VH-VL binders against o27280. Designs and how they scored, part 5

Target 1, 266 residues: o27280
Amino acid sequence: MDSMNVPEVLEIKRIVEESESVKTFIFSWDFRREVRPGQFVMVWDFRDEKPMSVSLIDPVRSEIGISIRRVGEFTDRVHGLSEGDLLGIRGPYGRGFELMGRDILLVGGGIGMAPLAALADEATARGMRVDALVAARTADELLFLDRLEAAGVNISTCTDDGSCGFKGFAHERLLTLEENHDMAAVCGPEPMMFQVMRILDERDVPAQLSLERYMKCAVGICGQCCLDDTGFRVCAEGPVFWSQELSRVREFGRYRRDPAGRRVPW

## First folded at step 1 (VH-VL)

Design c4 (framework fv_cemiplimab)
Fold by ESMFold2-Fast, scan of step 1:
Structure c4 (fold): chain C 266 residues (1-266), chain A 119 residues (1-119), chain B 107 residues (1-107)
Amino acid sequence: as target 1 above (266 residues)
Amino acid sequence: EVQLLESGGVLVQPGGSLRLSCAASGFTFSSYAMTWVRQAPGKGLEWVSGISGSGGSTYYADSVKGRFTISRDNSKNTLYLQMNSLKGEDTAVYYCARDWEGYDAFDIWGQGTLVTVSS
Amino acid sequence: DIQMTQSPSSLSASVGDSITITCRASQSISSYLNWYQQKPGKAPNLLIYAASSLQSGVPSRFSGSGSGTDFTLTIRTLQPEDFATYYCQQSYSTPYTFGPGTVVDFR
């Protein structure tokens, strides 16, 4: 639809401060335009446009939420806004998560918990058992714990510094969890997602992973297929990919590209 | 140019402790995961321990868990292996190797340092 | 833990021969399989990574193939410097595990 490619100017209905660096902006939404967990929107501040994952989908209240981490000029400007201010929203875009089975695992790092929080809401509403592993550098950077608890999610935490839960990284904590799941959804830094994917593959748990860099491909900004050293081409629309698709991309979680296109370690 | 140099291997009595060092030069040490691999006399290669580039993640073979601790000092370009409660079965040449994280292939190896655990 | 096996445990060959060494994983490791060469008294050298990719500086007579659980290392037109022990190693998950090795000896 052409309507999805035109920004709609929406009023900020509510702002929730999730942490020192993260806010959730809530808008009234017409659900004749369906939104699924794992999809993103383009947020326009009337100067720049950036992709942001949808973190709240509430058809009962007719609201969506978009969680934004303060990391640069655009996000600093958006964080300076108040309830009643206006933003342009275009979308939704991209491939969302697919729910399957009865028992699911969510593994989120930092702001990667945002799309997973929306997925947790849908999964619990369907009567699924949801286990979430929430990872961050410190306790103060763990996101959505109260919301996940309110939804009936079974929560495990880990922090790099040991300030809350397991001391260590998400994949190290995952190794101490013996429960099997019918599927997993993973979102966070690529090196974390890569390590988690490997463990889930060994446990024969199908996993879906959300990659921010493929959000631009979904709206036609990139439009390129990634070619790795095996000759495999990734031609699927993101941001959500199955682990089998990503297991053939040898750069996933290990290398990034600088502005000149050169391979750089994470 | 790119080099890894192990040190610290000596004869130690059972139950003793020893710390091995690996000095790295010729590359950006903090950008690479590092690993220790050992080889008992006349035997094959056995992976012992690994550490991420930042030092935030550490991994161990079951045979050394709880006894060995891997660490690194990125300001000194040095990798360490603290070995406690040493057993005769820990007798081996210990190699320091660079873990090429994209493939987890060990592309640069030191010459090894011999640890002998015997009374 | 992922168990690695190699076949044969040893083989005798002459200069100019072509030889094949096999490596099997106890579970699927995709293409996360590396091959190393070790000469007596020396540290191992990386030959092949990601099942089939030649490490820089390794002669083209070395080749690797396979995926999942079954992998092969082939050395065509064996040279005197190729008499060594060869190890496969899975890099799919920790703990990383090596095969028991294959000794390639002079006939």
Scores: ipSAE 0.000, ipTM 0.393, lowest interface PAE 17.3, mean pLDDT 83

Design c5 (framework fv_cemiplimab)
Fold by ESMFold2-Fast, scan of step 1:
Structure c5 (fold): chain C 266 residues (1-266), chain A 119 residues (1-119), chain B 107 residues (1-107)
Amino acid sequence: as target 1 above (266 residues)
Amino acid sequence: EVQLLESGGVLVQPGGSLRLSCAASGFTFSSYAMTWVRQAPGKGLEWVSGISGSGGSTYYADSVKGRFTISRDNSKNTLYLQMNSLKGEDTAVYYCARGQWLVRYFDYWGQGTLVTVSS
Amino acid sequence: DIQMTQSPSSLSASVGDSITITCRASQSISSYLNWYQQKPGKAPNLLIYAASSLQSGVPSRFSGSGSGTDFTLTIRTLQPEDFATYYCQQSYSTPFTFGPGTVVDFR
């Protein structure tokens, strides 16, 4: 029996302005349909459909949040919406993050902090020690610092321009941080994730990395979701992968996809 | 040739302690996660514990959490399972196995060592 | 914890038969499902990983399929050495869990 996923039309309950370029859209959610940190939903504005990571999971309030950065036509239109407006949501899809051990390092770049913010909530609820390295181009693009602080997360920041915290890239800042973590979770631009993975590999810290590549089918039917030489489909097998899995994928950190789905160097 | 050789299985009284060892050869031990899987006589397989290549991350089944400790010595190519507060239900053949993709599947297994917990 | 079930619990077959064993997960596990074979008195042997990937050295008569919650192991043209117990195992989330096993025995 085939299952057809049709978007459920949901009312925007609340909008949180995270930065000038990022908003979190909050919806009432029926938690009979479970959602885990690291999973994504397809967001439909009645013209186009795009995958977006879930950034807030709140069963007490019966809410989920989806954080969206303004980067193109679709996201620009969605940013123009107000509380009370409607969006189509289907999912969740993909596998979520796994939490193991007592200590976790989160490394997030830009909007990559969105799925990691949801993970931080779960990790702290389990009594884990959480260290977060939050990276962005400028201080104004650092996301979720207040949420992480309220949750008791130990925060380190870095910005490319030095406007907040360490001046430099996430992997450069990571080299100056404590090396003792049971696991790590990483989400951000692929070149950043590749460099971070190399350092975590050197330190022998198992890492989970979230990949958000071109996706043509949320149910995992389309080959354009595939990674290079392993055949994993991001929407079906991912988007979260262990670093040991990604070490066998030649495309990771080297190539991206253009709008036609062709392989192009970073 | 990949080889895993378990040792240490003996008869132990309830409440006692025992340490199992698994000697690995034929591969770069520190590059692989390792796991323990047990099987009670006449029963199915039960995953017990896993450990990352460095030993920095450990994982446990709920039935053994707080009583068992997995560890490794990469300089000696040896995996350990420290078993405390042993119960009759811990009676089983304990297998050492090599993990792939961290511990997503177990491609090589030792022959097992029998632990009997009885008075 | 993710619960695994296998069907049938046992089956009787003859050499040359084609048999199918099913495995169900209590929640979606993507493709992180492995199949192991165990002969009496011996350690388990990996047959298939990631639902459908055949382990090196395993005969091509073994095949796996499925994703999400429903998985199958098929053995075509059953050979004498295939009479064993077969276990599925999820590696999606810890604690990792095995199915109860399927005994394949002589008719």
Scores: ipSAE 0.000, ipTM 0.399, lowest interface PAE 16.9, mean pLDDT 83

Design c6 (framework fv_cemiplimab)
Fold by ESMFold2-Fast, scan of step 1:
Structure c6 (fold): chain C 266 residues (1-266), chain A 119 residues (1-119), chain B 107 residues (1-107)
Amino acid sequence: as target 1 above (266 residues)
Amino acid sequence: EVQLLESGGVLVQPGGSLRLSCAASGFTFSSYAMTWVRQAPGKGLEWVSGISGSGGSTYYADSVKGRFTISRDNSKNTLYLQMNSLKGEDTAVYYCARYLRSYYYMDVWGQGTLVTVSS
Amino acid sequence: DIQMTQSPSSLSASVGDSITITCRASQSISSYLNWYQQKPGKAPNLLIYAASSLQSGVPSRFSGSGSGTDFTLTIRTLQPEDFATYYCQQSYSTPFTFGPGTVVDFR
């Protein structure tokens, strides 16, 4: 983190209403400052500053997009803004996703699909085969399906209510998928990510998980985070972590052993 | 209006069985995971069991595992808790609640139904 | 299982006071912590989810903070209707667990 870094005041070029609770704010961006999928920026409304994942990276149009879910006072104020209004943006910050192999599985829950949408664009541009499992409570809360389809992504949907695709949770749907992948990227509610990670680990698929709680740590807001017996400092390397790194962090979900000695999710 | 209404709580002998029901109205029931939370007289809240929106996944506290079964009938907008081999320690007000996937918070609760296990 | 503890177990306060209740998890639960209020003879009501997000309809005098293992609920300018029992709850993994509760009573 650069302590001299100050927010750049940018004009909102476009606003895309993704759902009743999610909007994507699009800004012109100078790509001399590189941005990678999985990185975040600090959004400043001239009162408060909050970390937000970058959901669109388009160097051809010289644009970035930031997707924001309405959850409190800051996000309510930002959602009240119009095209032409100003926001402060600084960054990008944090470790982005790494791409390897020929095929990738994306598993996103709710707003967690935002950084994965940017990753899908890069993976398809590199000629990778991309399968996405997009999960939400209802069909109306599934995000970025149009962008994923346009990028040539193979999409599976999962809704708690069965209003689109598989009826049930992301990890339940994942158990019915047989496709082998060279890697996976996962972002969403932490209980969902824990269940998905367990399944991918059992299938020997290396996974990267984006933990939004560590965005503040990456910019130094929370200070030093030491989360396991080895002294591993999660905040120094977040928000994206490999599953093998998280398997060493005892506080990232725990497994119980069944009578046969197998790991069983909580 | 969104509502949850529990029923079935009565006095039961130790070792007996009882089924609780929770009637949901005012929302798309199948879109939400559901849970049972209990509270013994004068004590704190204890999570008992949870079920996914589809009913495909169920979860239990160790204190009730093997004795209680959570289920749902989405066509009737009803959640159930089948309680077997009841013990005095199971005496409590039983609440049903819905929880939202994003952070698994319980935003709507029923009024509770009292189960008393006594001889 | 993840154990939750709350401090204090009870406190006495006057209308207009600002009070703080703490909640501690036996292991890191990220921001998967919720706060509930329960009045005598009533069901619990959600106040705060995801450690710091205020539930719709809840007065702004309630606020939550913390991450990892240590969490705080603050009620500023305590009102008569705020005398109740408060519970924290982790939703990081099943079984979900509640703290033992903090009783906020008249001084």
Scores: ipSAE 0.000, ipTM 0.392, lowest interface PAE 16.5, mean pLDDT 83

Design c7 (framework fv_cemiplimab)
Fold by ESMFold2-Fast, scan of step 1:
Structure c7 (fold): chain C 266 residues (1-266), chain A 119 residues (1-119), chain B 107 residues (1-107)
Amino acid sequence: as target 1 above (266 residues)
Amino acid sequence: EVQLLESGGVLVQPGGSLRLSCAASGFTFSSYAMTWVRQAPGKGLEWVSGISGSGGSTYYADSVKGRFTISRDNSKNTLYLQMNSLKGEDTAVYYCARTGWYLDAFDIWGQGTLVTVSS
Amino acid sequence: DIQMTQSPSSLSASVGDSITITCRASQSISSYLNWYQQKPGKAPNLLIYAASSLQSGVPSRFSGSGSGTDFTLTIRTLQPEDFATYYCQQSYSTPFTFGPGTVVDFR
């Protein structure tokens, strides 16, 4: 990163198809620039730039991975790229997850499993016991199961339609899991994260939640990154927040803001 | 065991004041937002006021704004509702309830305390 | 303020029946809708939160569905203890608002 936040143009070294709608793009990375699970980068396709969480951190191969779900024009264009093509990357930005204790719980919904997969790799490498609750609408949308299993993670799954594992939502599955943890990390749709946070608070388990919001500037210059009530800025103070910090945010789990800062329902 | 116990409901004259209390036990009180919900005799439920876990944010229904003040003392595990300038329309059973993390659902309720505002 | 309406205002049913209660919000509230049961002289009890999530300890015969503005509560194989008043409530934004209630009476 330099003082002007100029993107570095990097070659796509490998593309992993995680599902019909999700791909992981892998780049060579100079680890003199530290990157940690929970941080994000700005991905530039030479037309638009969007924030993406880092989903793979591999110092042995000197690689990072960025997992991208196909949801609109920018992501459709990026999904059309091949190995050898170029993307601009700047960052990393934001604060990452903090690991504490010996036993941790990860709760991921959909693409929210991406930053948690990187965290799982770090936690297992440190000798921690990792339990992961992986949630999606359908079995085809469950992400990173093979990777988590290879890392030695204890996996529980749930799908809204019952096509894999528990039939129901992440927080409903969590209520049937009775083991306590030293901490939790949660990433997914805000309504899911809100309900999960509530349960973890009842169990006195400190939780970190990753909020990916609309962002105009990776360096936190614009007020549109701001949460209601507390004035928290996702790109400056986030994207990872402790659950106690979010207890003051009236908008959390109820509505979001568009790029112009207007309140819109989920 | 998780418990909420309201107290303070009595007969008061119009224009009078009254403070309700809600004693909480069996959970980490400071970690939960709390709320007051009332029910007039023979009528439905009406949300009155809410307070964040720290006490830093308070919320009110339009019907009570400027007259009622919600507060909490986390060292005593107690929620309060200070009611001023009482009207006949404030006659109701007042329930204390625990909200989920930040005012989502009211999962634990007290037994209620009756406030009657009449001459 | 978000206005909540319920239909029907009352219904009569027999043990073993399946019943459905509907709730409508005046604007989209996504899935931020809760259902409560209240028996005469008692405090309300939470049944369903986030439109479709069953509260711990609540029998599986209760289920909720819907999103946006239209929601339903279904009770399968009605039991004697289910004769009560049922309320929906939006938790999307303050001031929080309840529906007027649906009374489920014994036939």
Scores: ipSAE 0.000, ipTM 0.403, lowest interface PAE 16.1, mean pLDDT 83

Design c8 (framework fv_cemiplimab)
Fold by ESMFold2-Fast, scan of step 1:
Structure c8 (fold): chain C 266 residues (1-266), chain A 118 residues (1-118), chain B 107 residues (1-107)
Amino acid sequence: as target 1 above (266 residues)
Amino acid sequence: EVQLLESGGVLVQPGGSLRLSCAASGFTFSSYAMTWVRQAPGKGLEWVSGISGSGGSTYYADSVKGRFTISRDNSKNTLYLQMNSLKGEDTAVYYCAKWGDYVPFDYWGQGTLVTVSS
Amino acid sequence: DIQMTQSPSSLSASVGDSITITCRASQSISSYLNWYQQKPGKAPNLLIYAASSLQSGVPSRFSGSGSGTDFTLTIRTLQPEDFATYYCQQSYSTPFTFGPGTVVDFR
């Protein structure tokens, strides 16, 4: 759509503090321009533009939410904004998640819970049974637990340090859970997603995984979204991929690429 | 405007093969699961097959399992149904439909008639 | 597979009437029930999804209710364009299955 390539200047209607480092910015949205869980938008602070996943889709209130983690200069500036301030939004971009079956598993790590929270809202609204495994380094970094609980989601948590729930990584926690799901959706650090994908594949559970790296090529302006071996472009063909597609990508879970295209270990 | 246009329906001998196509426009094709639903003349609706947006997962009704193959070409915004070992019971109008995340089968094509007869 | 039944198989009605069509699933499908309208020679169109949610552009005289195994479609103040065949469909589990349809004819 041509209108997706021009930033629309929107007023911040509400800000929700999700954690010390994460905020959700809520905007009025015209749902004639469809937005789906798993898609992202470009957020423009009138100096720099960065891709952010949509974490709230609320057609009843005519609102979308965008969750942003404070990790650098751009996000520090955005976190300094208040209700009533303006941001440029363009999009949405990318493939969203697909809902299949009746029983689904969500596995989220850190900010990767943002697109999964939107998916959980949609799945529960459709009457699906939703189990969520929420993982983080520490209890303070677990996101959206109250929102998921309010939606009727069955929640399991794990933290690397054991400060909440299972002590260990997401894939270690997953091994202790008996699975009976029609599909899974996974979003988080690539090493986590790779290990989770392998377990789900062994259990014959089809999984969708969201690769949120270097999505700035969504408007066709860069080549950094290319995955090794297959030539998949995250912005054009993703960010959501089925596990069967990712099993052919040698790069997935082993290393990433910096903005110059150089390989960097996880 | 969402548009779906089926093609390929013809008269075929029993045991024959046929490929149906559905041309899609007006939405991001790769973001949506697609489906085929058929209707025999004067009869009700029967779901035939479904495919995920990426093509990574496929689903079939028992009556067509092993004989029909659903596929898609996202670069061409086109859905396909390869029909093998056709039987008289496969005679029907075949509709392609968009499988929405918020709603199932929210937009339908006009249908294409397949007749299996000697 | 989940079997769907509809009652009645046909009914005759006049413009201005209110009618109710019932759909039953052979096992619980929660709220994964959709209603479609089909006019002669035309493709079906979605009326109601998730048992009770009205599709955009569909007149408010259409409403759906129910959960589990028993569902109803109600049309208040029937209009000439409402004479059609109505199908329920479960989207709880593949293979997705439709009811046999209810024909609403002019009296």
Scores: ipSAE 0.000, ipTM 0.402, lowest interface PAE 16.3, mean pLDDT 83

Design c9 (framework fv_cemiplimab)
Fold by ESMFold2-Fast, scan of step 1:
Structure c9 (fold): chain C 266 residues (1-266), chain A 122 residues (1-122), chain B 107 residues (1-107)
Amino acid sequence: as target 1 above (266 residues)
Amino acid sequence: EVQLLESGGVLVQPGGSLRLSCAASGFTFSSYAMTWVRQAPGKGLEWVSGISGSGGSTYYADSVKGRFTISRDNSKNTLYLQMNSLKGEDTAVYYCARHKLWFGELSYFDYWGQGTLVTVSS
Amino acid sequence: DIQMTQSPSSLSASVGDSITITCRASQSISSYLNWYQQKPGKAPNLLIYAASSLQSGVPSRFSGSGSGTDFTLTIRTLQPEDFATYYCQQSYSTPFTFGPGTVVDFR
C-alpha cells in the first residue's frame, strides 16, 4: 500500500470510564508526530475505521487519549476491549484549535467536550483563564468535570433535565453569563453550536467551532466532504472553523446531508 | 416570567390588510425563533409562519405564501405578521409562540400567547 | 408536506381510566414529534417534546412513545382536568404540521 498514513498498531495502555456510555482509551505516542487539540485520528479495530477526536495530549508521559461514545456496532466492539488489547491509529488529521488572548470560553455538548478537554489542558498550561460551559441531557452525561476542575478551569454546567447546574440548553445558560472573552471554542451538536455562535457573534467574541460529523471524509474513506455553500472540505480545511466562515453556510444548524448527498433536517 | 401578548385582531373585509403584533417579555427575544399558529373557529391548529432569531430566515405555510409577511423588531421585543389579500378562510385566532430549539433540532413551542381573533367577513 | 393523522378523532372516558391516542406521519420524522393539550377557550400548552420527553411541570401520568411514523400519547389514571383536545405536531421539516386533534370528553 502506498498510502502515506498507514495505521500504526498500538497497545491500549489504560482505559478511563468517563460515563456509562463513554470511555477514554490511552496509548503511548511518539510526539515527533505532533498532535494539537481539535485534531482527530482514525481508529481501526481490524474490521472498520472511524474518526475519533483526541481528548488527552500529554507529551510529559508520552500519551494520547481518545474518547469514544458507545453508539453502534464499531463502538460496541471497541468498548469491549481491555488494557493490553490492540487498535490501529492513523493520523492526526485536520486543523486544530488556535489559542489567542488571555480569557477563553469553552462550550461543549456531550462528547463534544472531549476535544475541548484537551484544549483546556493546553490553555491552562499557557496561563490562560478558562471558563467552560459543559452541557448534556442529564448529569450522568456531563463529561470531564473532574479533569477540568483539576486543571483550574471555571466550570458552569447545564442539563436539559436540571439534574446538574442550570436547567436548560447551552445557549440559554450562556445568556446568564455576563463575561467578555478573547475567544471561544465550541463543540457539540450542530444546532447547539449554531445558537451559541449567534450569541458570541453579538458579543463580538471570535469563536472556533468543530464540525465532527464530516470527519468520515479523512483520506481514503469517502472522498470530498463539502459544506453546502462554501465548498469547504472538513478533512482538508476543518474540522475546526471560525464563526465568520460558518455564518455564510446556509446548512449550519439547519440541515445535514445523508449518504446520497440529499439535504435532511437535523 | 416569559410572556407573549398578541394584539391587532379585528374584523376586516375580504381583500383587506391587517398587521398583528406580539409583545414578548421575560427572555432575550433576539435569541429565539418565533412562530405564528392559527386556529379557525371549531377547527384544529395550523402553523402559519416562522422567523429566525435574527430575522434573517422566514418560513411560510403554502396557504399564506405571497400574502403574509412575518417580521420582528428585536429592539422592541415585538413579532409581527403583516396579512394582505385577506380571505374568509383566514378567519382564526392567531397565536404567537416561542421556539425552544430552532429549525433542524427537536424544535417545539414552549410558550404561547393568549391569541388574537381575526375575522374576515363582509 | 408531511401530513399528520390522529386516532381516534374523539373518545369518551371516565376519571381513573387510562387512554392512548395515536399519531401517524405520512413519512419518517424520526423523533421530531410534540404533543400539545388545549382546553376550551385557552391557548395550547406543551406536554411532550421529542416524542417522549415530558415538559417541566407536566404530571407524570402523561407519557409519549414512538419513532419514525407511529407515535402514541398515553394518559394514565385520567383526572378531571385532562378532558381536553390533544394535538400532535411534527417539527422535522417546514411547513410544520399538526394532527387534526383528538377530543377527550367526559362520559
Scores: ipSAE 0.000, ipTM 0.397, lowest interface PAE 17.0, mean pLDDT 83

Design l1 (framework fv_libevitug)
Fold by ESMFold2-Fast, scan of step 1:
Structure l1 (fold): chain C 266 residues (1-266), chain A 127 residues (1-127), chain B 110 residues (1-110)
Amino acid sequence: as target 1 above (266 residues)
Amino acid sequence: QVQLQQSGPGLVKPSQTLSLTCAISGDSVSSNSAAWNWIRQSPSRGLEWLGRTYYRSKWYNDYAVSVKSRITINPDTSKNQFSLQLNSVTPEDTAVYYCARDYYDSSGYYEDAFDIWGQGTLVTVSS
Amino acid sequence: QSVLTQPPSASGTPGQRVTISCSGSSSNIGSNYVYWYQQLPGTAPKLLIYSNNQRPSGVPDRFSGSKSGTSASLAITGLQAEDEADYYCAAWDDSLSGVVFGGGTKLTVL
């Protein structure tokens, strides 16, 4: 009912500036409500509500973190908040990543590194070897490098403009990296994820991809988060999908839905 | 340029299986940028999309609801072609059958657009 | 019956502007790109417009497409005798999980 979907009002405990355009907001969290890497929460500023991926899961400190890129009116307002201010949080929602094997490749683009940073923490805690390919348009947009290094992750970088690491796109860099991983997890712009998925499928590496689509509501009543060719709802059946589920979706990496449900190119 | 060339019988008896092939030149049937379609045209029903086959990480097929129980579309990578099999035909299946490519380049503009068509094959279902 | 609705015929004289309409629903035109095909007598259909309003190489700029809500239009300016043909609109339909076509419009150049 409505009472079960009421946001809990939480105090912003700490804010971490990840880049000029990205901040991580940290909240105390009661882990009787289990949170897994790959899940998201609805963030409410008492005017609008938007889905945000969980980027930090810290049961030792009883904290979660939510990383938010400044991209519009809602996120601009949230970026204007300070420690001690209040936000409404409800969730978590969605399916988290599943871990298998001993060796995992993470491929993240821009803000897509947010859910992968949380996954990296869990994978390293489980004793897995973690390789991360962190991609962005420029060096200033590479996220979580210090956090990944502190966690013991083996990091490769690439930027479109060559300002840090390999000059080129994530999939071009991936072609030069070691091919032997038990699984992969991918999050970033859909065109990047599509190209990466194809390479991983050719290498017979099982991959999970996280879709950060625009959503109006978490319960799937509004069709904005639907993967049209398969009928999957990102908020109910995702946001994490296996590569075999996405490989048949002709829209994946080509189109998205606007708030009115209309197909638009990326 | 990409070209599609059709072959198959022009006359099929009711209850038999209709079989047509479409040979591809200038592109690969396993191209990740293409899907390979069958479309038919009749005076009574107009243009009808029947289905498609395409390769991404594995082969996929999509079929129109109206024919799904009777239709199979198969690629043949060794001959660079694809085929249509339509089972249990009736006179209502009489039509000109076309093979066609839909193509998505890096811009995505051609997805679901049939940019290359075969010459068409008139199939008459009659005793 | 076709899923998308077009007038069965249209006509004009050389040099005139002609518009052909295509009406659908929220599951097809309302949520997906519209495509237009020209079919000359005895030939396969030819792609004329893709992605609502884009022209393939080789299609003259006197052909244009537009879309508003659940309807689309094909406009032909400077009508020529060679434009006498059947015109079809098409779109993906989310409810049917497939491509749907209009019934076609026979354009006569008087």
Scores: ipSAE 0.000, ipTM 0.444, lowest interface PAE 13.2, mean pLDDT 83

